# Designs tried in a protein design chat: VH-VL binders against Arf guanine nucleotide exchange factor SYT1 (SYT1). Part 25

Target 1, 216 residues: Arf guanine nucleotide exchange factor SYT1 (SYT1), of Saccharomyces cerevisiae (q06836r405to620)
Amino acid sequence: SRRSSSIVNALSSFVNLRSSSLSSSRQQHLQQQQQLQQKLDVSLEDLPPVPAPEFSDSCKDFLIKLAPYGKFIGIILTEKDDEFKKNCLNYLLTNCFEFKNDPLDIALRKLLMFLELPKETQQIDRLIMAFSFAYYKAQKSYSKKKGIECPWSNADQVYFIAFSLLMLHTDYFNPNNKSKMTKHDFVDLVHNDKYSGGNEIPMAVLTYFYENVTAK
Below, E stands for the ipSAE of ESMFold2; O stands for the ipSAE of ESMFold2 at other seeds; V2 stands for 0.75 times the mean of E and O plus 0.25 times the DockQ between their complexes.

## First folded at step 12 (VH-VL; framework fv_inotuzumab)

Design k4 (from j2 with heavy chain V107K; at its last look DockQ between E and O 0.49; V2 from the best seeds 0.62)
Fold by ESMFold2 at other seeds, look of step 12:
Structure k4 (fold): chain C 216 residues (1-216), chain A 125 residues (1-125), chain B 112 residues (1-112)
Amino acid sequence: as target 1 above (216 residues)
Amino acid sequence: EVQLVQSGAEVKKPGASVKVSCKASGYTFKGYWIHWVRQAPGQGLEWIGGINPSGGSTTYAQKFQGRVTMTADTSTSTVYMELSSLRSEDTAVYYCARETRPTFGGKSPYGMDVWGQGTLVTVSS
Amino acid sequence: DVQVTQSPSSLSASVGDRVTITCRSSQSLLYDYGKTYLSWYLHKPGKAPQLLIYEVSNRFSGVPDRFSGSGSGTDFTLTISSLQPEDFATYYCMQSRQLPYTFGQGTKVEIK
């Protein structure tokens, strides 16, 4: 097995265990397409070779070329640490997803409903960090528009909480795990972090996240 | 207190293997990648690879690919590094170190904040 | 791979001296949404390396104020404003922008 295979499999089940209501008709259509791809057991190898970006491509131009790849777009855009593909991923997450009204756990489920997680942990990092940046921007912009204080200090804080939520889910729902992460363990993980601002997250917010992630 | 405690010194013959343990305490073990770094006599620090204790994902430096295996035991909060086909140039002090911030991919801008005390591995004929 | 080089390889200094050590990477360490992936370590024989500075200029907890880091892109500096007896050691910079992690060759700070 590949060194990243077990965490990817556990994270992919995060979406399959619990569906969340989506209010957008556009997102409902994308969900239906993804369900068909899953039933047909489509893999990236079943699709034509991925086109390379051309010098003149805008992010939109390249994303249009990637549209036939569906749920694999996240894998393609995170294959390596490529500045253009990172910009395309940021464009996708900013313009094709709506995060402004969502708690972080719901936003993560929306992301993973439409994009398959990469198998390589470096690619997962690139995807989740890009998501965290897009989510933070959306939340900050929405908070400013409504005249309220943004609940997040920066994108790195969002990334750390997103990591913690996904790790909690995989740990809690792993049937081989006899020592599940308790609420106390989750709070300690988050509050011990001085570097991404985890220690600044209120207990009430962490309790909300723990209960939502561990609920069936 | 957050700490990493390594197994004791080893003396090995060329061609043998060595398995060094690194026991973590004082923090949420599964959240943090553990890296292995070595220093041969008179040389600088050299990164060998890292392991995500959750799920056992690993990344190895190309120089060690095929000779190194890292594993984790979450029930004892312990990681292991096994280096095979030992040569004289593998004589070094081997350190485990924790990634300062939890990540999926095992890297961050925050470096490695907690280090084990080191394990001397001597390879002699 | 990203190469990281330090200068000087060694130096002799007295207690109270100001010491500067430079670190240069083969490519920019600015990455991932405004973060720069450079850290500094102190290493004494028989002891584990100790994190001094992370993300260019942030002192790790418990590190004295006499240690400071600066720089951007590819060029970085560790400064010890007034060298103390406990500061005689080997210092390393490390890039963590991409795997494999790479260290500078080290700078040994010796008593004059």
Scores: ipSAE 0.665, ipTM 0.826, lowest interface PAE 1.6, mean pLDDT 86
Fold by ESMFold2, look of step 12:
Structure k4 (fold): chain C 216 residues (1-216), chain A 125 residues (1-125), chain B 112 residues (1-112)
Amino acid sequence: as target 1 above (216 residues)
Amino acid sequence: EVQLVQSGAEVKKPGASVKVSCKASGYTFKGYWIHWVRQAPGQGLEWIGGINPSGGSTTYAQKFQGRVTMTADTSTSTVYMELSSLRSEDTAVYYCARETRPTFGGKSPYGMDVWGQGTLVTVSS
Amino acid sequence: DVQVTQSPSSLSASVGDRVTITCRSSQSLLYDYGKTYLSWYLHKPGKAPQLLIYEVSNRFSGVPDRFSGSGSGTDFTLTISSLQPEDFATYYCMQSRQLPYTFGQGTKVEIK
């Protein structure tokens, strides 16, 4: 069905920001219009009530129903511990985002360019865990295709570094925060984690992440 | 060395409040949720709530909502738990404990690895 | 709320005995991406609780290998293969699958 393909194209266009060709003026107008729509300050309360999944819905079917909610799709799919919505979130992150060639900090930026971060901490956790699994799977598949070693040990390691990067960003750029995380604080946070493999991340990589996240 | 050090024992009358401190050292304070757990005499362990020092987000057990407030002071790496409207059933040893894995939501499958020494709070007429 | 029930509430044992403590959850503790949110703690009078086992079966750093955990879904077991004098304490399981965190009622292991 033509409708079944529409959401994948719409969401993929939001996250596939690389091209080897120059954009035409018409293509630039379309991209500018999409970017303006993403920047508008619209709350979820301003939109119609979110539809409930029907018994026969696939993840794709339900995501098509959610397409009008745009940046709020992440909030909707993480509202509670719901197995179907978790599967839909995994489907979205696997099929509508392209992470395979990205350092983790860039992949996080892509995620948050198109999805609004939830305010509730349990929802944030569900979103970033799902992102971390999708990112890890993409990196592992890419490494296999290239015949190289995957740089990540497992998805829990990815989650912990994603947590650390996002926490660093929000801490560093929050004007209400008087005491910013230093590079020492960030490195210490990561290397104190003996159970998710944070302590296995090389210092050079942590320095790269800190400098890229805190750059103006 | 990673440590949590709590304030000393307290004796209170019913209706009063108590504020217990928990000072962290040896790790990056902002990254880890701190939970509070109590044990009344002859009873098991009971979770009260937790706080994320990064943004001050809190989660409380429903039993304690409206009576408990948790705060964090990042300049001193200290968490506080204040319990108000005390009654005799609140007599307990109160522990702070660190979540083993840093998380956004304060939950993990890895338990709580570092515990404070405990603070006895006695509520009696 | 997820309820967690321990069995037995207390037991008497001798040094060298094999001790088994059961923890049963009202709901499956299998959760986020294949992890099971169950941990075990040891608690002695006048001391803070100590983490023994995390994620069902993983021994925390410094915990002797006579302690082991097993189980899945809703049923979990802590085993002490050969009880030592320092093991006389109260043991708790805890679920962290869902807030509020809940502990079992405790199992007091006493000298026979």
Scores: ipSAE 0.657, ipTM 0.818, lowest interface PAE 1.6, mean pLDDT 85
ESMFold2 (binder alone), look of step 12: mean pLDDT 89; pTM 0.914

Design k5 (from j2 with heavy chain S54Y; at its last look DockQ between E and O 0.71; V2 from the best seeds 0.70)
Fold by ESMFold2 at other seeds, look of step 12:
Structure k5 (fold): chain C 216 residues (1-216), chain A 125 residues (1-125), chain B 112 residues (1-112)
Amino acid sequence: as target 1 above (216 residues)
Amino acid sequence: EVQLVQSGAEVKKPGASVKVSCKASGYTFKGYWIHWVRQAPGQGLEWIGGINPYGGSTTYAQKFQGRVTMTADTSTSTVYMELSSLRSEDTAVYYCARETRPTFGGVSPYGMDVWGQGTLVTVSS
Amino acid sequence: DVQVTQSPSSLSASVGDRVTITCRSSQSLLYDYGKTYLSWYLHKPGKAPQLLIYEVSNRFSGVPDRFSGSGSGTDFTLTISSLQPEDFATYYCMQSRQLPYTFGQGTKVEIK
């Protein structure tokens, strides 16, 4: 195909997952488990040193150089507070992911099916901030084309809800955690936020997210 | 209703350690980074470090790396800052402060909205 | 590290005066989502610091409208339009774009 590129080929499983993204929640859970198992087989330390960007590289040029690193691309692009790598991450999330038709929890699962979550909190923050910006833009653009109101006020609101979902998931499923975050705790976390508009999220939406994230 | 309450004043000799507590109430503790800031006599405010109470991830200012340790106890909603190898220059009021908005990385554009009352640590022979 | 510098270090003023304090950072504080990571604090002897202004110009809850913030990029200003007796304190700007958080050296506002 003349439309193929090395970055598109490297993300070919994303296209297959996109086709199956209309699958049941159980099938999505099994695919997530299989992806996580493959993620644990190879560490970034096992791979050759990451190439440095060349002066003339576009974001696309550099992402093509990163294609062999697969799921580690997110970790690489967030290692430092680096404007070029931030732009490359934004390019990747905008052009290689489809978020416009997805509820936030599904979009977040898509992200993490293809990109390994960094271990360092500042890197997690950079990844999720970039995801939230790309998700908001996709949702806003789609809503405008359909003549409907965007359900999100801004990207900062998306970030805060994404943060809340990830924290809930890791807290709820951590076997070492004896004091799990309750629905009350989750609602308080979100509804106390007057700065990113968490307090504007309807209870029904929070209940949906809580139940979907904590389902086994 | 949202409060951070710190332990009482401490007097220590040079070379000792001090452990200051900061108990949170009135909000969902796990979601908010807690920062530690001090003010020595005649000086401005100085950031020491911060902790994410979920998972215990910490970040320390370089000058304190190696002699500061921050921990959190989620069962009591309490964070602790321990400073070792005390010197007279460590005499200061120590504050805990909450990041205004929950975040993974411990930074936001919204500042630090809730502060503890401060704990005076005096290092003197 | 990002450094921030305040000016002046101190000033004397009377009740009713307009007071202006400036803060300059060593690099831009503009970051994600078009937000600028600069806040202002009031600090009185024997009290904890109090958040006044976040994200350059937003008054924190309960802060009187005589306090305003402005600026962009690297240059920021706190203005008190009509100084009141309770406003005599030391004021700090702080950058939160990255850790370590850094404060300006403070501006002490004293009674003339």
Scores: ipSAE 0.731, ipTM 0.864, lowest interface PAE 1.3, mean pLDDT 86
Fold by ESMFold2, look of step 12:
Structure k5 (fold): chain C 216 residues (1-216), chain A 125 residues (1-125), chain B 112 residues (1-112)
Amino acid sequence: as target 1 above (216 residues)
Amino acid sequence: EVQLVQSGAEVKKPGASVKVSCKASGYTFKGYWIHWVRQAPGQGLEWIGGINPYGGSTTYAQKFQGRVTMTADTSTSTVYMELSSLRSEDTAVYYCARETRPTFGGVSPYGMDVWGQGTLVTVSS
Amino acid sequence: DVQVTQSPSSLSASVGDRVTITCRSSQSLLYDYGKTYLSWYLHKPGKAPQLLIYEVSNRFSGVPDRFSGSGSGTDFTLTISSLQPEDFATYYCMQSRQLPYTFGQGTKVEIK
């Protein structure tokens, strides 16, 4: 559900993972976060300087410090190839998002509803790789709980399909692009991949994804 | 059949530039990074840079920054590498190579699976 | 940048010999979902490089089973169990964990 989990609600759910009772500072953080979400034209450069991690910070501690940055948390955690920030991103995606009941395209929509996609391609990869790992773990756990086989072979296959969906979306809805990716182009892109398992994705699943992503 | 076919050998004077083409066929061009790798006589393989034909994002090795430009023409499925201010040390065989898996950032654990035949660039007075 | 160093730089061997080439990286090539970003290439004069091994140990399509790769983290090995006449070439390891991609300096395998 699109209304059930705003970035304020997702971050509030993450903040609620603290074991203490509600405090005035917690309400203050929620209000700050809501104000950021109401400023749709806000740039990361317009916000206070991003705090550096302290030596003693857990991932949760640092994510609480990042809560006021709202949709920019993904950009901040992927700015450079940093092991601690990568662990924080994994923590965020595992504990503040719920993916187990979602088809991949819906899970991607949830991710991007709350986190702005970075502009720099290496940052995009770091975000989508982390997402794909979290999504795969959630799907595998859910499938075992239900006694069914996980539809995904591994996290790398999830990454490749997530890549393909995002490529399709950005290509299809770019008003400057007059030669849009066709269904044939999308199928060819996915089925040419023998090494991360794109060629194993059934046509029915690809048709579902293409139609859902290109729907207006 | 997936193929990369490069333009023919070039002979250039020092200070000139060279533009090498790499035409792709047999796959969806937009989704795959194309890398450029060279080998000078008696030397090993050296990565120059890469381009994502979708959107034209590029990354260059620091050694070549400011002298190399990579572009893509999606209508002809062709990537170009232009190297300027040529020196005798730039004499090498230049290869284009395809990233095995499509990516946003141009990296994968699967290496580069398809290579062009190579283009000899000779820089001499 | 990630440095990748091969040893030896060259070796002489006879047909039928077991050949071992090592590759060491300046940092771990492992990523979050258990993949290690190391590949091996064969290069003969006048021909394009050929992918032999991807992700440490997986043979690329059509590569004979006498070629095997192993290792983890920062230390990797290419082994040719019984060298054949067509195997005399220069071998490269390459890290693809991050750009810029970097190759080892190469190992030239020559006829003794």
Scores: ipSAE 0.652, ipTM 0.819, lowest interface PAE 1.6, mean pLDDT 85
ESMFold2 (binder alone), look of step 12: mean pLDDT 89; pTM 0.920

Design k6 (from j2 with light chain Y33W; at its last look DockQ between E and O 0.84; V2 from the best seeds 0.76)
Fold by ESMFold2 at other seeds, look of step 12:
Structure k6 (fold): chain C 216 residues (1-216), chain A 125 residues (1-125), chain B 112 residues (1-112)
Amino acid sequence: as target 1 above (216 residues)
Amino acid sequence: EVQLVQSGAEVKKPGASVKVSCKASGYTFKGYWIHWVRQAPGQGLEWIGGINPSGGSTTYAQKFQGRVTMTADTSTSTVYMELSSLRSEDTAVYYCARETRPTFGGVSPYGMDVWGQGTLVTVSS
Amino acid sequence: DVQVTQSPSSLSASVGDRVTITCRSSQSLLYDWGKTYLSWYLHKPGKAPQLLIYEVSNRFSGVPDRFSGSGSGTDFTLTISSLQPEDFATYYCMQSRQLPYTFGQGTKVEIK
């Protein structure tokens, strides 16, 4: 039903990256923790104070400390413009997510299945910028391994399309918003970006994205 | 063509408020932060604040916190800046400017590419 | 807040002269993806400011080739290789690394 606690599973998989498959007993325990979180309807403010990073913490060490915060890990790592927390976010997105052969809209949905989107626009920006870098690197690496041309020119192009998709979705499904973004508005927004250095996205792809994002 | 067109000059008494409009055209309004920048006589450019028309998120310079309110009307593609408790030192030309690249957070390395023509606000007894 | 300081505050020059304006920020303007959040503007009284250079060295659309930007980290330079009559104006650098945006105090380029 609800997907809000899946990040605990992602971190558990990450912690056991070098070991075999997650055991059924551990998986059952993790699912019980997820159900408890959903049943209690907790918010970040109801949880214990977020631990501060210690001098000797690696990104992995700190992420393990953040595991109890589940879906809020993205909000915590983007709260301020903090270089260590940015490195931890990059580590998380590179090592706990699989984006290699995903279309961008699917990859973005995977991200938000595990991480709650921050409410503050500067935090959203930090999250999506980090996602865009991780996604681009995964796509470029995979394309090179397969001997095909990467469909993306750079992370900046990925960010702009991810921005456009997420903004469209948030705007379209906000019940308080009476002035919904139209397909014309979306296409115009995307086609006016001359600064990412990427080739113009084909109209058919933009139409697919708009229709897929605005579908109920 | 992309344009920002501002409302006309205002003359106000100290203690009053002023509301300046900035109407956007020629682009998708819901995607670009709009910033407000002023220049007092003999002074440089000073950033006042910015607004994301998608959802109405705002950020204000500390100097103006509590005196400035920015709003957006997406149906008319217009942003507004209201400055209250006016003082003589608020006499300035007020500009709206568009962030070159749409972002969530209202910052980018690409500057502000389109500016309104400016609105002179004069505060005198 | 990030402080940005320009030098000189004013200068006198003749048409055809090479002009150099410097800009220094109180902290690095480098951010994600190797981008540096520094831009330059031209401003004439009674006119709106105009974007000249974004991301340190990229000329904005329609800006003549005589304008160039350079620098990194905290130190930046705007150069006008051969000053033209329309270039007599006040020039500003601006950091956009974080809000609040901050401008340098301006450099007025006047007719000698």
Scores: ipSAE 0.697, ipTM 0.844, lowest interface PAE 1.5, mean pLDDT 85
Fold by ESMFold2, look of step 12:
Structure k6 (fold): chain C 216 residues (1-216), chain A 125 residues (1-125), chain B 112 residues (1-112)
Amino acid sequence: as target 1 above (216 residues)
Amino acid sequence: EVQLVQSGAEVKKPGASVKVSCKASGYTFKGYWIHWVRQAPGQGLEWIGGINPSGGSTTYAQKFQGRVTMTADTSTSTVYMELSSLRSEDTAVYYCARETRPTFGGVSPYGMDVWGQGTLVTVSS
Amino acid sequence: DVQVTQSPSSLSASVGDRVTITCRSSQSLLYDWGKTYLSWYLHKPGKAPQLLIYEVSNRFSGVPDRFSGSGSGTDFTLTISSLQPEDFATYYCMQSRQLPYTFGQGTKVEIK
């Protein structure tokens, strides 16, 4: 689908930072391989073993090696509490995604259209923490350039709201869940937080998020 | 008022199992990890494990792997900790505690802000 | 696993004394966004533990200003500037940088 082509195009743009005429041919083969992976609904275990980083690899060098893994790159980079892979994830999210003009719910949808969420909760946490940092930096820089106040206090606030949105979505749309989160439950979750600034989010914004997330 | 209320004291024989309940109130239950911590007589605090009530994801200290099971009932806002194959050294006060800030991974820099009153479990022959 | 060690294991003090308890971690507790994952708890017999300090130095709601925390990386300190009768208890530091959570062995503060 066009969503699959968008992922390939985003990775291809990243690869082009190191391009040559030979790299252009390699880029075309990468795009074709990733489109096939999407059509076949390939799982990570179906793919060749993930290459280990070499001592001399930059983040970009290693990400180029990971390009054939497509949507699984997020899972690979969060498998362990690993500083180099964390730096590679930050590099990917900063350089291959555009978040500056996006409300948080849109930015989360972009992230998850292109990267598969890990199954393990600590990997999810590492992915969403990295996303929250990249998103906050993009928003802060954009606000500064436009001469307006950044709507976010810090990355920790972004993380907490991203957590709350994903929590609400998963809870609301799980057909096995008989007791869905109400608007009151969602507002309570967010407004009781005095540590990441959830209590600072206006009711109008929370109403917007609840209605958008729970809409069909 | 945010509150965790635990079930009453229990006396067990070695080899038995115990199941301690922890009922939450005053907050959105599904958003917060619940941890279990115990203190044996004359000993310090020991983390047993934690549970995410939303998906039922659990993490246990290696010492308790295979003997502990944590579950959550979202309809009653209650977490349960079951410890099997009890030994005399399992005699302790067992506490449930809430992670201060909701999180995916069950960790945060904000500690555990709300604790249950504790449940004494005595294991004797 | 991350290990934390407290010192001293016990101490005797009088009301009004300044008390200092140290906590040392086997690895840095500094993590994302400049946060350090270290907290302090007060525990009295027959009562639940109480959160005193989170993220090294922030007093939890309702905690008197005589309690303060400091430190960075691997070395941390809890200070009680003027000990009160209700402060005789056992104190624990805890790392929350990763699971399993680990506590220091405790410091029992006893009346002289």
Scores: ipSAE 0.780, ipTM 0.887, lowest interface PAE 1.1, mean pLDDT 87
ESMFold2 (binder alone), look of step 12: mean pLDDT 89; pTM 0.928

